# Ledger of designs, part 144: VHH binders against p49116

Target 1, 238 residues: p49116
Amino acid sequence: EGPLLSDTHVTFKLTMPSPMPEYLNVHYICESASRLLFLSMHWARSIPAFQALGQDCNTSLVRACWNELFTLGLAQCAQVMSLSTILAAIVNHLQNSIQEDKLSGDRIKQVMEHIWKLQEFCNSMAKLDIDGYEYAYLKAIVLFSPDHPGLTSTSQIEKFQEKAQMELQDYVQKTYSEDTYRLARILVRLPALRLMSSNITEELFFTGLIGNVSIDSIIPYILKMETAEYNGQITGAS
Below, E stands for the ipSAE of ESMFold2; O stands for the ipSAE of OpenDDE; V2 stands for 0.75 times the mean of E and O plus 0.25 times the DockQ between their complexes.

## First folded at step 8 (VHH)

Design kb11 (framework vhh_7qbe_3; at its last look DockQ between E and O 0.96; V2 from the best seeds 0.00; counts 0 for: pae E 2.3 > 2)
Fold by ESMFold2, look of step 8:
Order: C-alpha cells, then structure tokens, then sequence
Structure kb11 (fold): chain B 238 residues (1-238), chain A 119 residues (1-119)
C-alpha cells in the first residue's frame, strides 16, 4: 500500500511551559517532559499503520517502546527544551543529595551513569545533524519493533518496521546522495535506546527521585485522549 | 517567522574575494546560500547543517567558496574567493525548517545582497 509516513508525520512541534522560571525546578521539568511524552504518544497514534493494529496492540506497543520514543524526542527537541541545562540542574540536585546523605551513593552513581549515556546519545544525534524526516522514520522503526516480549501481531509489526526502514533508506539516499555512509551511521545509534532504563527516566523527568507512578499505567489513557484535550495539555497556558 | 538579513555585498574585481554574512533570528535550522544572476533563475550555491559539521557545494563554486556558521552569533557566512564575472548575482540566505542540509526546498528567505564582479 502507500507510504508508512507522510509529510504531516514529520511535524513534531514541542511548546515549552510559560513563563520559564528564573531557576529550573521539578515542576517545570516534569511539565516539559510530560508535554514531550504526550506529543510522542499522539504522534504514534496519528500513523495509519499504528491505527490499523487495534487498540490493545497499540497500548502494548507503546508500553514496550515509550522510553525509546521519549529518548528520541529528547534528542530531537534538545535545543528547544534546553536539555543540557535541565540535566545540569538534575545533576546539581543529586550532588546535594550526597552531601545531605538523603540518597544512597550507589543509586546516585547508577543515575549519573544513565544521565551520561543519555547526554552521549543526544550529542551523537546532534553531531550527525539528524533532520526531521530522519527522526520521524527512526521513531517509526522503534515504534514498530516486533521483538518486545508479549506482543501480538508481530508479523504485521515486523512488516511495518521493514517499511519504515525502507522509507528511511530511500529518503537518505535521495536527500543525501553524496554521503554514502549516512544511513549506516544513523542506524548504529539505535541500539543505545534499548539500554536506557525506563524507571530511571521516570525518576529523572516525571516523579523526581521518589515515587511509584508508572508511565506504563497512564499510556492507555493518553492514547484515548481526544485531540482537542491533547492540544490543551501540550500547549499549556501562556 | 525566522528573520534572515544578508550583508557584505558589493563591487569586486575578478579574481578578488568577498565575504557575505547572514544574521538569523535563530540557529536551529540547516542553512544555505542561493544566487540569481541577471535574467537567470535562482540557483543553489552552498548549504550547511545545523551544527556546521556538514556542507554541500554547487560544482561551479566548489574549491572557491566556503560556507560556515557561528551558532553563538546566529550568523551564516559565505567566503567567496577567486571571483569570476559569472558570480555576479543577488545572493540570498535561506533556511530549512526540518534541518536538511541538502534540502530540496527552503522555507525562509532573506531579501538578498548584490554582488557585482567586474571583468
């Protein structure tokens, strides 16, 4: 059938909360991250191939890959979000937790290593100057991943992933015809996404250092959310 | 809307050099230079990625022109060396919203700066 993605799926406009606080705080970080999460989930929902899989399969797919989609979104929107500043603020907060003896040194080391891996990933994507079309195809590749445990319709999911890979290949070869290694350099960045911990992402961006709220539990509600309600959530009041 | 303002055009003798600048209201764009000579269609000159790590040149200017950018100053440059009479044109700064440094089309355009190369 027709292409997996159209030009309308390339648009990925993140709007940050206003006003920006004098000092970055947990509420600003969590609101910013929530907007990116909602944008990412509703981007996935807008894809006809995703819609065709049905509601239960949609929920299962997003539960399996939301952290990878979120991480790609962080890389894509790093400049708009001032992500390096957000991560620095989080690091300073963790440093204070060591001095006040409020958090295990072992846990802080684990979280710091994750932050470093996240920063390294985002820097590598920026160095490659990944464009908006390439991000859209990469997000589709991670969305339609058939190898997560517990998925149904894996043969159809695999076919959609192959289609996304083919469309990315065709796009890169046509758009960057002089750069014969670009596709390979882009694709070798994807395995790093599977090494990102979803519970550390939740700790860093959604619940602070402590909490048991699971993004996994809210995904079905985000996916059912009406478009007008969704737009109100991610645009915020100015 | 992104604002692009070119400067640095003027009259130069053949074989000479000239440096064009384009000040932008933002830097999260792939950018390029185009030119339009008298009675000709607008043609691609050079382009550069958002970070500046990738560049692409038209064959007619390769080796003579260098595109660069300073993202701290939101400024794009075109260093033009070994100028020829054929380089006479209005030069335009352009930006691609999706970050394609070899973009098939550009979304934002400056008003242009005139370069005249005398024989």
Amino acid sequence: as target 1 above (238 residues)
Amino acid sequence: QLQLVESGGGLVQAGGSLRLSCTASGNDYAMGWFRQGPGKEREFVASISRSGGYTYYADSVKGRFTISRDNAKNTLYLQMNSLKSEDTAVYYCAADRWGRYQSPSYDYWGKGTRVTVSS
Scores: ipSAE 0.562, ipTM 0.831, lowest interface PAE 1.8, mean pLDDT 87
Fold by OpenDDE, look of step 10:
Structure kb11 (fold): chain B 238 residues (1-238), chain A 119 residues (1-119)
Amino acid sequence: as target 1 above (238 residues)
Amino acid sequence: QLQLVESGGGLVQAGGSLRLSCTASGNDYAMGWFRQGPGKEREFVASISRSGGYTYYADSVKGRFTISRDNAKNTLYLQMNSLKSEDTAVYYCAADRWGRYQSPSYDYWGKGTRVTVSS
């Protein structure tokens, strides 16, 4: 049996909408987020092991972990996205809602804490200087998580996750032989992903473009898109 | 494609110091220094992660050389202290596109700058 990931799965290039507006509006933020989401889904679909699970299991798996994959994508693409600027813009837009008394104090606190968690996670990943290979394996570990409720083929999913973990271990040992605890430092960041609300992420990044349609509901559609459609959405050429 | 340009090479006496610079057309790369002495193969000197938080050195230069970077200026540095005759070489700047500061292979290379240490 061959490796879970190949060099083709390491490439993760996000193309931002152009031109970047002087003022980051909701549309620009949503478009940027959508491109990242589509890229993440396309990446998952490109993995032979993922394809081997079948369409129903694939859909369920992505529904369960899309927020974690998206967040890892944010961290990985933070520089090209100007993530700090985007998050600041989101906060500014949120201030407008606050002034209009559209949100309760508790909800405001939850949303602000979520933004803080996102920023903190991305900063922590940047400080660790996670490389492209490590991101690919981390995404695979997150993708092939067997501990989500309602999944089928959990034994096979677990096998793929173990394979991802072993390949990551081998990679880190080989590449970073002088950093004995690097693997542990990387893996210990994964629990932070589970503390983040998918609902709040959806509200912050996707409200206004998708409307009242949930990410959960569009995931099957994204996974069924043709490669040309994926490319079109990623580059904005369609 | 990333462009790398080394500078700062020259003649220095043994025990002296020299600071090399490498200007890059981008800063989203792990960077490294290599050197090639007369009649020798190119060898690793030092590397630094994208953020600068992690560094790695060849045993032959540990304690004497310091690698650093200024991402705002897209510039990589190599501070060389206590220079020895065996440090005489052409020094090359390199970059890894995957962000590996202990990269097994680098994608981009400069043309090099010559350092000569006289006894």
Scores: ipSAE 0.879, ipTM 0.944, lowest interface PAE 0.5, mean pLDDT 93
ESMFold2 (binder alone), look of step 8: mean pLDDT 85; pTM 0.876
OpenDDE, look of step 8: ipSAE 0.876; ipTM 0.944
ESMFold2, look of step 10: ipSAE 0.531; ipTM 0.825
ESMFold2 (binder alone), look of step 10: mean pLDDT 85; pTM 0.872

Design kb12 (framework vhh_7qbe_3; at its last look DockQ between E and O 0.01; V2 from the best seeds 0.00; counts 0 for: pae O 12.7 > 2, placed apart)
Fold by OpenDDE, look of step 8:
Structure kb12 (fold): chain B 238 residues (1-238), chain A 119 residues (1-119)
Amino acid sequence: as target 1 above (238 residues)
Amino acid sequence: QLQLVESGGGLVQAGGSLRLSCTASGSHYAMGWFRQGPGKEREFVASISRSGGYTYYADSVKGRFTISRDNAKNTLYLQMNSLKSEDTAVYYCAADRWGRYMSPEYDYWGKGTRVTVSS
């Protein structure tokens, strides 16, 4: 079998909604997040190994790791998205929604901690100057994680993950030959992704758009749609 | 559970003005107005942050409607100017804890007040 990833999988171009409003409202944030989500899912779909697992397994994998993929996408597209501005806007919205009841207070606290973790992760990735190839391989490693509950074909998934890891290793050795510890520095960032709640991410970025619809429930639909169709599909309720 | 009670609806001539009020029984939420016309789906009209520092409007009402609030009175307002026949609807007050300002998925809803704009 050929390589897991090709140069075509390195391209990860996010297009932001236009025009950008003076104030980043919930709609803009949700739309931006949706575009990133769709881009991430369609990226996964473009990998032959991913297709080889079958539709059921594919769906299960994405359901398990969409938050991690999304977060890597945030890090990778942080500059294009003006992520710091988006997060600041989200914080502002949260502050404006703070309630005195115990449930709301606890939720706000959890969300603020989550935002901090997101920002910290993205900052750490920026400090490492992760390039497009490295992001592609990291996403693949995250995607082909065999340790999620309920997965089928775990041996094959593991094989693909190992392949991704090996290709990343080869790339890093070739491209950054003088930095013998770069691979390790990059890989040790991955555990941070598992500390992030998918539920909070969903609430943070998507509640203004999808309402009561869960990301989990729409993933099969996203994976089946054409790439050109993802714009407005989740937002269709205006 | 937060209770919301709308008031101020009625009959008004086109070009006229009307002011809606919504009284909340509980703590301060992000709040908004929605409306549902005859045979139409409920649509977003305007929303305001808890502090009142940020406001959002549907394109159809921008420049004509103004949302405001008095937190001391736990009251939300909608000043409607230059009313049109297409503004005829039942207007609903809503409150949200999560800043979903333009989404129809607010946590709490009032029973609505009817606004009728005659030609």
Scores: ipSAE 0.000, ipTM 0.241, lowest interface PAE 12.7, mean pLDDT 88
Fold by ESMFold2, look of step 8:
Structure kb12 (fold): chain B 238 residues (1-238), chain A 119 residues (1-119)
Amino acid sequence: as target 1 above (238 residues)
Amino acid sequence: QLQLVESGGGLVQAGGSLRLSCTASGSHYAMGWFRQGPGKEREFVASISRSGGYTYYADSVKGRFTISRDNAKNTLYLQMNSLKSEDTAVYYCAADRWGRYMSPEYDYWGKGTRVTVSS
């Protein structure tokens, strides 16, 4: 009945751990990624339509799409994060792992392909100069995807996705009235998110922080956190 | 909070050129130039996206002014050619926190730099 998102949902400010170390390490990368993850989960949880679906549906949706939301967050914050520097450090670490025989050659090729796809996605989003409102609606479209296996309430989820699509269309038409094909150019970037592996994202960004615990398994606890706890995790304060 | 500092204003004869600069404390914003002439309200001049890939100009300056940016230096430029008396104004640098290259309103403003075009 009202708009799907408010101006509160457009705000997406990532604060990096400071100072950036001379040599990037697992701790810095994991802290940076953790802040983005909690910022993304806080964003999703704050949406009234998401709240209306109920706790079990919320958990199922976020389990299905957290990696896509995280990847959109990486693209949105790539410049603030110095993501290219972080990825270069990860590549260097992978090369050292070959030298130390810690990972198989097949796994390393798989991870390198993922890094390439991530860089290409982030570059394509930067070239389109996707704005903060557009990112918010793209995240909503990804969040309310009814096609994930095992979801209930798919008709209601689909209605929310349609509403996000309509609001994005209205926004782009009003704001960028002289850029006729902008909506189409933006929407065709979304399928690339399906190529991103949650398993590899965990390996790239969350090793050393989570150990053997997957993001999928902790999502119910993240979604139940009090707002003050989110703020602590987003800023790195305990 | 973002800091914006304009420079490059001055006195120039009609038909001349000036280049304005705006140094920002960050480079993650869509940026624009506005101006306020004597007895007039502030008006849009030009804008540019975060990457610099998209630009937009007011009809009154199209073909004469060029907006550009150097993100490595956190600097926004306005090259003003074929200046007219009507271009006399205080020129303001502005930034949109949401990255809209056709922003309906800007969040951060510089203090301005004065451009005077003599006849």
Scores: ipSAE 0.522, ipTM 0.804, lowest interface PAE 2.0, mean pLDDT 88
ESMFold2 (binder alone), look of step 8: mean pLDDT 84; pTM 0.866

Design kb13 (framework vhh_7qbe_3; at its last look DockQ between E and O 0.93; V2 from the best seeds 0.76)
Fold by OpenDDE, look of step 8:
Structure kb13 (fold): chain B 238 residues (1-238), chain A 119 residues (1-119)
Amino acid sequence: as target 1 above (238 residues)
Amino acid sequence: QLQLVESGGGLVQAGGSLRLSCTASGSDYAMGWFRQGPGKEREFVASISRSGSYTYYADSVKGRFTISRDNAKNTLYLQMNSLKSEDTAVYYCAADRWGRYMSPSYDYWGKGTRVTVSS
């Protein structure tokens, strides 16, 4: 059996909406986030091992880990997205909601903590200078996580995760031979992803586009979407 | 396509110092310095990660050369101290599109700047 990932899976190019508005409005933020989400889902779909699990299992996996994949995507695309600016804009929007007394104090705290965790995670990844290959393998490790409830084919999922881990290990040993502990430094970042609420992420980045529709509910449709359709949406939004 | 422009090369006496600069059209790259001496193949000198947190040096320049970067200025630097005649070369700036500071191959290259060390 061949490798889990190939060089084609390393490419992860996010195209931002154009033109960038003077003020980052909710629509721009949501559109940007949607593009990242679609890119992440289609990335997963491009992996033969992912396809081999079948549609039901695939959908279940993505439903379980979309927030983690999305967050890794945010970290990877932080510069292209101007993530700090986006997050600042989100905070500003929240300030308006606060002024209108739409949120409780506890909810405000939760949301602000979530934003902080997102920023901290992305900053930590930037400090580690994670490269494109490492991101690909980390995403694969997160995708093929067997420890989510309700999954079928958990043995096979575990095998794929192990394969991803092994390939990452081999890559790091080969590429960063003089940095003996790099693998460990990278892997210890993964637990931070599990601290993040998918619900809050959804509210922050997607509420303006999907309204009352959940990311969970649209995942099957995204996974069935043709790449051409996705690309068409990107070009049409310009 | 990323553009790289080297500067700071020149003539220096053995034991002297020189500082090279490389201006990039972007900062989201791992970058490195290479050099090619007369009749020699191009060789690795030093590399630095995107954030600058990690650096790597060839054994021949370790302790004498320092690679650094200023991302706000989109500029890469190579401080060369205790220069030797064998350091005479054209020095090239390079960048890796995948962000690998220990890249096996770099995607973008400058035109180079000449450094001559006289005895």
Scores: ipSAE 0.818, ipTM 0.919, lowest interface PAE 0.5, mean pLDDT 92
Fold by ESMFold2, look of step 8:
Structure kb13 (fold): chain B 238 residues (1-238), chain A 119 residues (1-119)
Amino acid sequence: as target 1 above (238 residues)
Amino acid sequence: QLQLVESGGGLVQAGGSLRLSCTASGSDYAMGWFRQGPGKEREFVASISRSGSYTYYADSVKGRFTISRDNAKNTLYLQMNSLKSEDTAVYYCAADRWGRYMSPSYDYWGKGTRVTVSS
């Protein structure tokens, strides 16, 4: 046994497609989002506690929480991704779709409200200056959530979540000893993640790459992906 | 390989003021100031979070020094007021790659700028 996470799990370096085009397009947005998704899944897979749960449990767990992990990744990498610029480009695309009468008014309202909530979440995390260790533990708390329906090994998952919570608490108390309410301020942001729609996330970030195939259906393949194949996906190299 | 370059050091009389600057090759870091006086070990002075929302000060400088940053210019500042002779030191800019504004250790360091406070 030992700590839930090691220093290797704190590192979370996203590399964007280069160079950034003068005008952002669907391909650039989908490639950028795919890199973040693969980075997030590779991160989860690298955790010994996650590995100990077995492949069926791993797949079920990630299917339940991938959108929350992805959203935390967006917040953590918002600056390097130029996320505000990406979201602005998506909004412009949606406005063109209104003019072309390609989407229902109800769907567009729903998508715009989701974009606003995503922006608010990312801004709130930036204002709290969540550090790399804190993000790692927050992602672990989200990953090891025992309250999703259909999970097996929920007792072990709960023990791992409690360990992540204890390690985050210890870390915050030692590192930010004079910031009495920091842990509480951080933890109250987590419920917002459950309000994010995986279907809308797919529409916003993944339509150009995935088509009609849901992220849910490809998760088993991503989790089985070898490290060399993963590096090829994230770098775009042969 | 973040690069940090301090400037603004010099000679000033006790009770005076001085502002230090540190230019960085990037702005995605929590940052801080340290100092090393003659014959003394390096000590913490002040730190600031990545966004600037949180600051932290050593007791010896609280109320007299103000740390700030301008992320558009990738520049960290230390405004030093009511200077005392014990503030004489080489001042170092530092950055934490993990974004910790109360970091136990820093990853990148400047070469330092000398501040001398005469009575």
Scores: ipSAE 0.602, ipTM 0.841, lowest interface PAE 1.6, mean pLDDT 87
ESMFold2 (binder alone), look of step 8: mean pLDDT 85; pTM 0.876

Design kb14 (framework vhh_7qbe_3; at its last look DockQ between E and O 0.86; V2 from the best seeds 0.00; counts 0 for: pae E 3.2 > 2)
Fold by ESMFold2, look of step 8:
Structure kb14 (fold): chain B 238 residues (1-238), chain A 119 residues (1-119)
Amino acid sequence: as target 1 above (238 residues)
Amino acid sequence: QLQLVESGGGLVQAGGSLRLSCTASGSDYAMGWFRQGPGKEREFVASISRSGGYIYYADSVKGRFTISRDNAKNTLYLQMNSLKSEDTAVYYCAADRWGRYQSPNYDYWGKGTRVTVSS
């Protein structure tokens, strides 16, 4: 009955591990990405509409869309993360793997294309000057997607997505009143998120966190964490 | 906490020009200029998006003032031409925490720089 999101859901502050090492390494990249993942899951879990769908539906939704939420988080936090520097370090590591014949040429091509698509997505979002309210509603639209196969409660999910779309439209029309095409330009960026491979995201960002398990398999446990544990994972508190 | 420091204010004759600067301790914010004249409430002057792609002016300054930014230097500018006595005010630099170039409320403020326009 009230708005889908409140101002508390617009806040999205990522804290990076300190200090940044002279030479970027797997531990720094994985810790940085883990903080973003936990921040994104904490954000999703805090939404009353998400809570209302129930635990099984919540798990299914997040399994279907975690990579899209993570990618939106990368775009939103690209500057504070120094994402361009992280991606450059990953590319350099991949070049070393080619020179040592450790990876197949087909896999390396696949990974490089993914990195390029990620860079282009983040650049397009920066060029559009997407603001914090817009990111919050875009993440909600992605989270409440009813078209993933295997979901239950799809009619309620669709109603929440429509509410997010309507609130974004109202916000954009009020705030960007002299730009009648802004909403359309924003929304046509969303299909690119479906092109991001969760498998490759795990390889690029999470090799040190979960060893040989996938993010998909640990999502139920992440969603059940106590708030204090979330805060520790988001900030890396000692 | 974002730090904002204005400079470039001073005394100028009507019809003259001034260029204000605001250095920020970081980028990644939508920014704007406000002013407060003697005995008046603070009023909006101009705003600019993080990349500079969106710009908005108050009607009273449109065509005379130009807002710009240099993100490599974390610096916001206001070029003020054809100044009028009504432009006399303390000018403030402001930033929106959410990145909105037309923000209803700005979160971070400088201390201001005084502009006096004499006839």
Scores: ipSAE 0.401, ipTM 0.757, lowest interface PAE 3.2, mean pLDDT 87
Fold by OpenDDE, look of step 8:
Structure kb14 (fold): chain B 238 residues (1-238), chain A 119 residues (1-119)
Amino acid sequence: as target 1 above (238 residues)
Amino acid sequence: QLQLVESGGGLVQAGGSLRLSCTASGSDYAMGWFRQGPGKEREFVASISRSGGYIYYADSVKGRFTISRDNAKNTLYLQMNSLKSEDTAVYYCAADRWGRYQSPNYDYWGKGTRVTVSS
């Protein structure tokens, strides 16, 4: 059996909406986030092992881990997205909601803490100087997590996760041979992803676009979407 | 495509110092310095990660050379102290598109700047 990931899976290029507005409005933020989400889902779909699990299992996996994949994507694409600016804009928009007394104090706190967690996670990944290969393997490890409730084929999922871990280990040992503890430093960041609320992420990045539709509900559609269709949407929006 | 432009090369006496600069059209890359002396193969000199948190040197330049970067200026530096005749070479700036600060294969290269150390 060949490797879980190939060089084609390392490429993860996000194209931002153009032109960038002077003021980052909700639409721009949502569009940017949607593109990242689609890119992440299509990345997963491009993995032969993912395909081998079948459509039902694939959908279940993505539903379970989309927030983690999205967050890794934010970290990986933080610079091209100007993530700090986006997050600042989100905070500003939230302030408007606060002024309108639409949110409780507790909810405001939760949302602000979530934003802080996102920023801290992305900063930590930047400090570690995670490379494209490492991101690919980390995403694979997160994708093929067998510990989500309701999954079928958990043994196979576990095998794929182990394969991802082994390939990452081999890669890190080969590439960073003088940094003995790099693998551990990288892997120890993964638990932070589980602290992220998918609901809050959805509200922050997607509410303006999907309205009452949940990310959970659109995941099957995204996974069935042709790459050409997605690319066409990106080019058409520019 | 990333553009890299080296500068700061010149003639210097043994024991002297020189500072090289490399201006990049972007900052989201792991970068490094290489050099090629007369009749020699290109060799690794130093590398630095995107954040600057990870730095590596060739054994031949450890303690004498310092690699640094200013991401706000999109500039890579190589401070060379205690220069020796064997440091005479064309020095090249390189960047890795995947962000590998120990890249097995850098994707982008400058045209180089010549450093000559006289005895």
Scores: ipSAE 0.874, ipTM 0.942, lowest interface PAE 0.5, mean pLDDT 93
ESMFold2 (binder alone), look of step 8: mean pLDDT 85; pTM 0.872

Design kb15 (framework vhh_7qbe_3; at its last look DockQ between E and O 0.83; V2 from the best seeds 0.74)
Fold by OpenDDE, look of step 8:
Structure kb15 (fold): chain B 238 residues (1-238), chain A 119 residues (1-119)
Amino acid sequence: as target 1 above (238 residues)
Amino acid sequence: QLQLVESGGGLVQAGGSLRLSCTASGSDYAMAWFRQGPGKEREFVASISRSGSYTYYADSVKGRFTISRDNAKNTLYLQMNSLKSEDTAVYYCAADQWGRYKSPSYDYWGKGTRVTVSS
């Protein structure tokens, strides 16, 4: 059996909406986030091992880990997205909501803490200087997580996760041979992803576009979407 | 496509110092310095990660050269101290699109800046 990931799976290029508005409005933020989400889902779909699990299992996996994949995507694409600016804009928008007394004090705190966790995670990944290969393997490890409730084929999922881990290990040992603890430093970042609320992420990045529709409900549609359709949406939105 | 422009080359006496700069059109890359001396193949000099947290040096320049970067200015630097005649070369700036500061191959290259060390 061949490798879990190939060089084609390392490519993760996010195209931002153009032109960038003078003020980052909710629409721009949501569009940017949607593009990242679609890119992440289609990345997963491009993995032969993922395809081998079948449509039902695939959907279940993505539903379970989309927030983690999305967050890794934010970290990986932080520069091209100007993530700090986006997050600042989100905070500003929240300030308006606060002024309108639409949110409780506790909810405000939760949302602000979530934003802080996102920024902290992305900063930590930047400090570690995670490269494109490492991101690909980390995403695979997160994707093929067997510990989510309700999954079928958990043994196979576990095997794929192990394969991803082994390939990452081999890559790190080969590329960064002088840093014997790099693998460990990278892997210990993953637990931070599980601390993040998918609901809050959804509210922050997707409320403007999806409305009352949940990310969970659209995941099957995204996974069935043709790449050409996705690309068409990107070009058409310009 | 990333554009790289080197500067700071010139004539310097042995034992002297020189600082090279490389201006990039972006900052989201691992970057490196290479050099090519007369009649020699291009060789690795130093590399630096995207955030600057990690650096790597060729044995021939360890302790004498320092690679650094200012991402706010999109600029890469190479501080060269205790220069030797064998350091005479055209120095090239390079960037890796995958963010590997130990890249097996770099994707973008500058045109180079000449450094001449006289005895």
Scores: ipSAE 0.807, ipTM 0.908, lowest interface PAE 0.5, mean pLDDT 92
Fold by ESMFold2, look of step 8:
Formats: sequence, structure tokens, C-alpha cells
Structure kb15 (fold): chain B 238 residues (1-238), chain A 119 residues (1-119)
Amino acid sequence: as target 1 above (238 residues)
Amino acid sequence: QLQLVESGGGLVQAGGSLRLSCTASGSDYAMAWFRQGPGKEREFVASISRSGSYTYYADSVKGRFTISRDNAKNTLYLQMNSLKSEDTAVYYCAADQWGRYKSPSYDYWGKGTRVTVSS
């Protein structure tokens, strides 16, 4: 068999809504996050190994890992998105919610800890200067995780994950041969993704788009969307 | 798409110093300096990662040249010390869209700035 990913899977171009408002509002944040989510799902669907697992397995995998893929996407696109500005705006809105007694103190503490962990993750990835090829392989390693409960075809999923790991190792060795520890430094960042809460990600980035439904519940529909509809969601054209 | 404009070239005596600048129309790229001497092919000089955390130098300039960047100003620098006649060249700024500071190829190039080392 050939390589798991081709150069077409390295391209990951996010286009932001224009113009950027002076004061960020929930609509702009939700539109930006929605574009990233659909870009991430389009990326996953385009991988032949992913399609080979079949529709039910595809849905199960994406339900298990969509937040990890989204978080990698936030790190990869942090500059284009002005993510630090978005997170600062969210923190300010949370502080106003304290003044208006809209959220419990325990919930606000949970959300602030999550924001801090997200910022730390994105900063660590930026300091490592993870390149576009490395991000593609990291996303593949996360996508083909065989250890999630309830998965079928776990032997095949494991084989695809091992192939992604092997291709990442080969790439890093060839490209950054003088940096003995680069692969290890990159891989040790992945466990932090499992600590990210999908429910809190939904509250931070998606409340204005889908209301009370979860991303988990709409994943089968996102994965079945036609290419033209995907492109409309990614670019905001309608 | 990305625009790169070099400056700071000029005439300098052997053993002297010179600082080159490259202003970019955006950030979020790994960047590099190349040079092309009279009758020579364009050759790699130095590169730097998007954040500036990683640098790489050609053996011929290691210890004499320092690459750096200021992302707030979208500016790349090359500090050139202990200049030799062999350093006479047109110096080009380059950028890699994939963020590889050890890139085999670069996607964007400036027009160059001339450095002449007399002796």
C-alpha cells in the first residue's frame, strides 16, 4: 500500500469572515469556529484510509475525536483566527456573567481552567513551530485512535495509526535530522488533547450556531454532506 | 501573495559588519536568507522558524552571521559580521508557507539587496 497521506492532505487553509468586527460577538466567533470544524471534517473525509473503514466506523471515530481535531485546528490556525483575541473576548464575557449572576461560580472556574489549558496547548505548539506536514500526521494519529470505547474494526484502525506514526517519524528524521528530540517533543503534546472537554468547547465556540444540540449529534449529517455544501459552510457562501 | 522587501545592502570593507532587513506583508511563515554571488548559483545562507525558536546556518557563515526576526514588525534580519570578499552577493529574503525552517524549497522571494565587500 501507498502512503497514508498525500500532499493534498497537508493543505489546511482557513478563511475568516470579513470584515472582522471591532468588538467580537458570538456570531463572528461561532462562524469562525464552524468554518474550522467543517474544514477539519472535510480533511478527515478526504483520507482514503478513513473511507475504507466504512460509514458506521467513520461516525464513531469522529464522535470520539472531533474535539481533539478541532483543538489541533485551533493551534494550527491560531494566527489566522486571532485566537488570543477571541479567547480574551470570551474571558471578558465570562467576567460580565459573574456580575449578572448568570453562571455558578463552580461552572465559571471549570470554563476558565479549560481556557487556560487550551491557551497553554496552543502556545506550546507555536513554540515548537509545528509545520504543516507535522500537523497533518498528528491529526491522522488522533483520528485513527483505536482505544476509544465502542469502536469496531480496531485492528485496522490501529494499523492506520501505526502507519501515520511511521510516516511522521520518517518525515521528521528526513527534514529535521539534526534535532534528535523533535519527534519525541511533538508526540508528548498529544495526551493534553484528551483533557479538553467537548462540552466546554461547544459552549465557548458553538453556542450561537446550533443552540441546544451537541456537535456529537450532528456528526453523521456533517459526514454525509455533499462537497458543494461543505464548501459553502467552509467559506460562508450561501 | 506574500510581499518581501529587502533593505540594508551596501559597500563595506572586509572585516566589517552590515545588517540586512526584510519587511514582509504578513507573518506566520518560516523565513530564510539566500545569496547569489557573481557567476554563482543562488545558495542558502540561514533560516528561522515562524516563532524564531529554531535557526539553521550554512557552514560558510556559521559563527559570523545571525538571523533573527521581530514578528510584531513582520521583519526578518541578518546581522553579518567579519565580512569577507566571498560574501559579496545579492541577498534574497524567502518564505516557506508550510512553516519548515529546514525547507527544501521556498514559495515567496524578494527582489534582493546588494552587498559588496571590498578588499
Scores: ipSAE 0.653, ipTM 0.854, lowest interface PAE 1.2, mean pLDDT 88
ESMFold2 (binder alone), look of step 8: mean pLDDT 86; pTM 0.878
ESMFold2, look of step 10: ipSAE 0.634; ipTM 0.851
ESMFold2 (binder alone), look of step 10: mean pLDDT 85; pTM 0.873
OpenDDE, look of step 10: ipSAE 0.784; ipTM 0.900

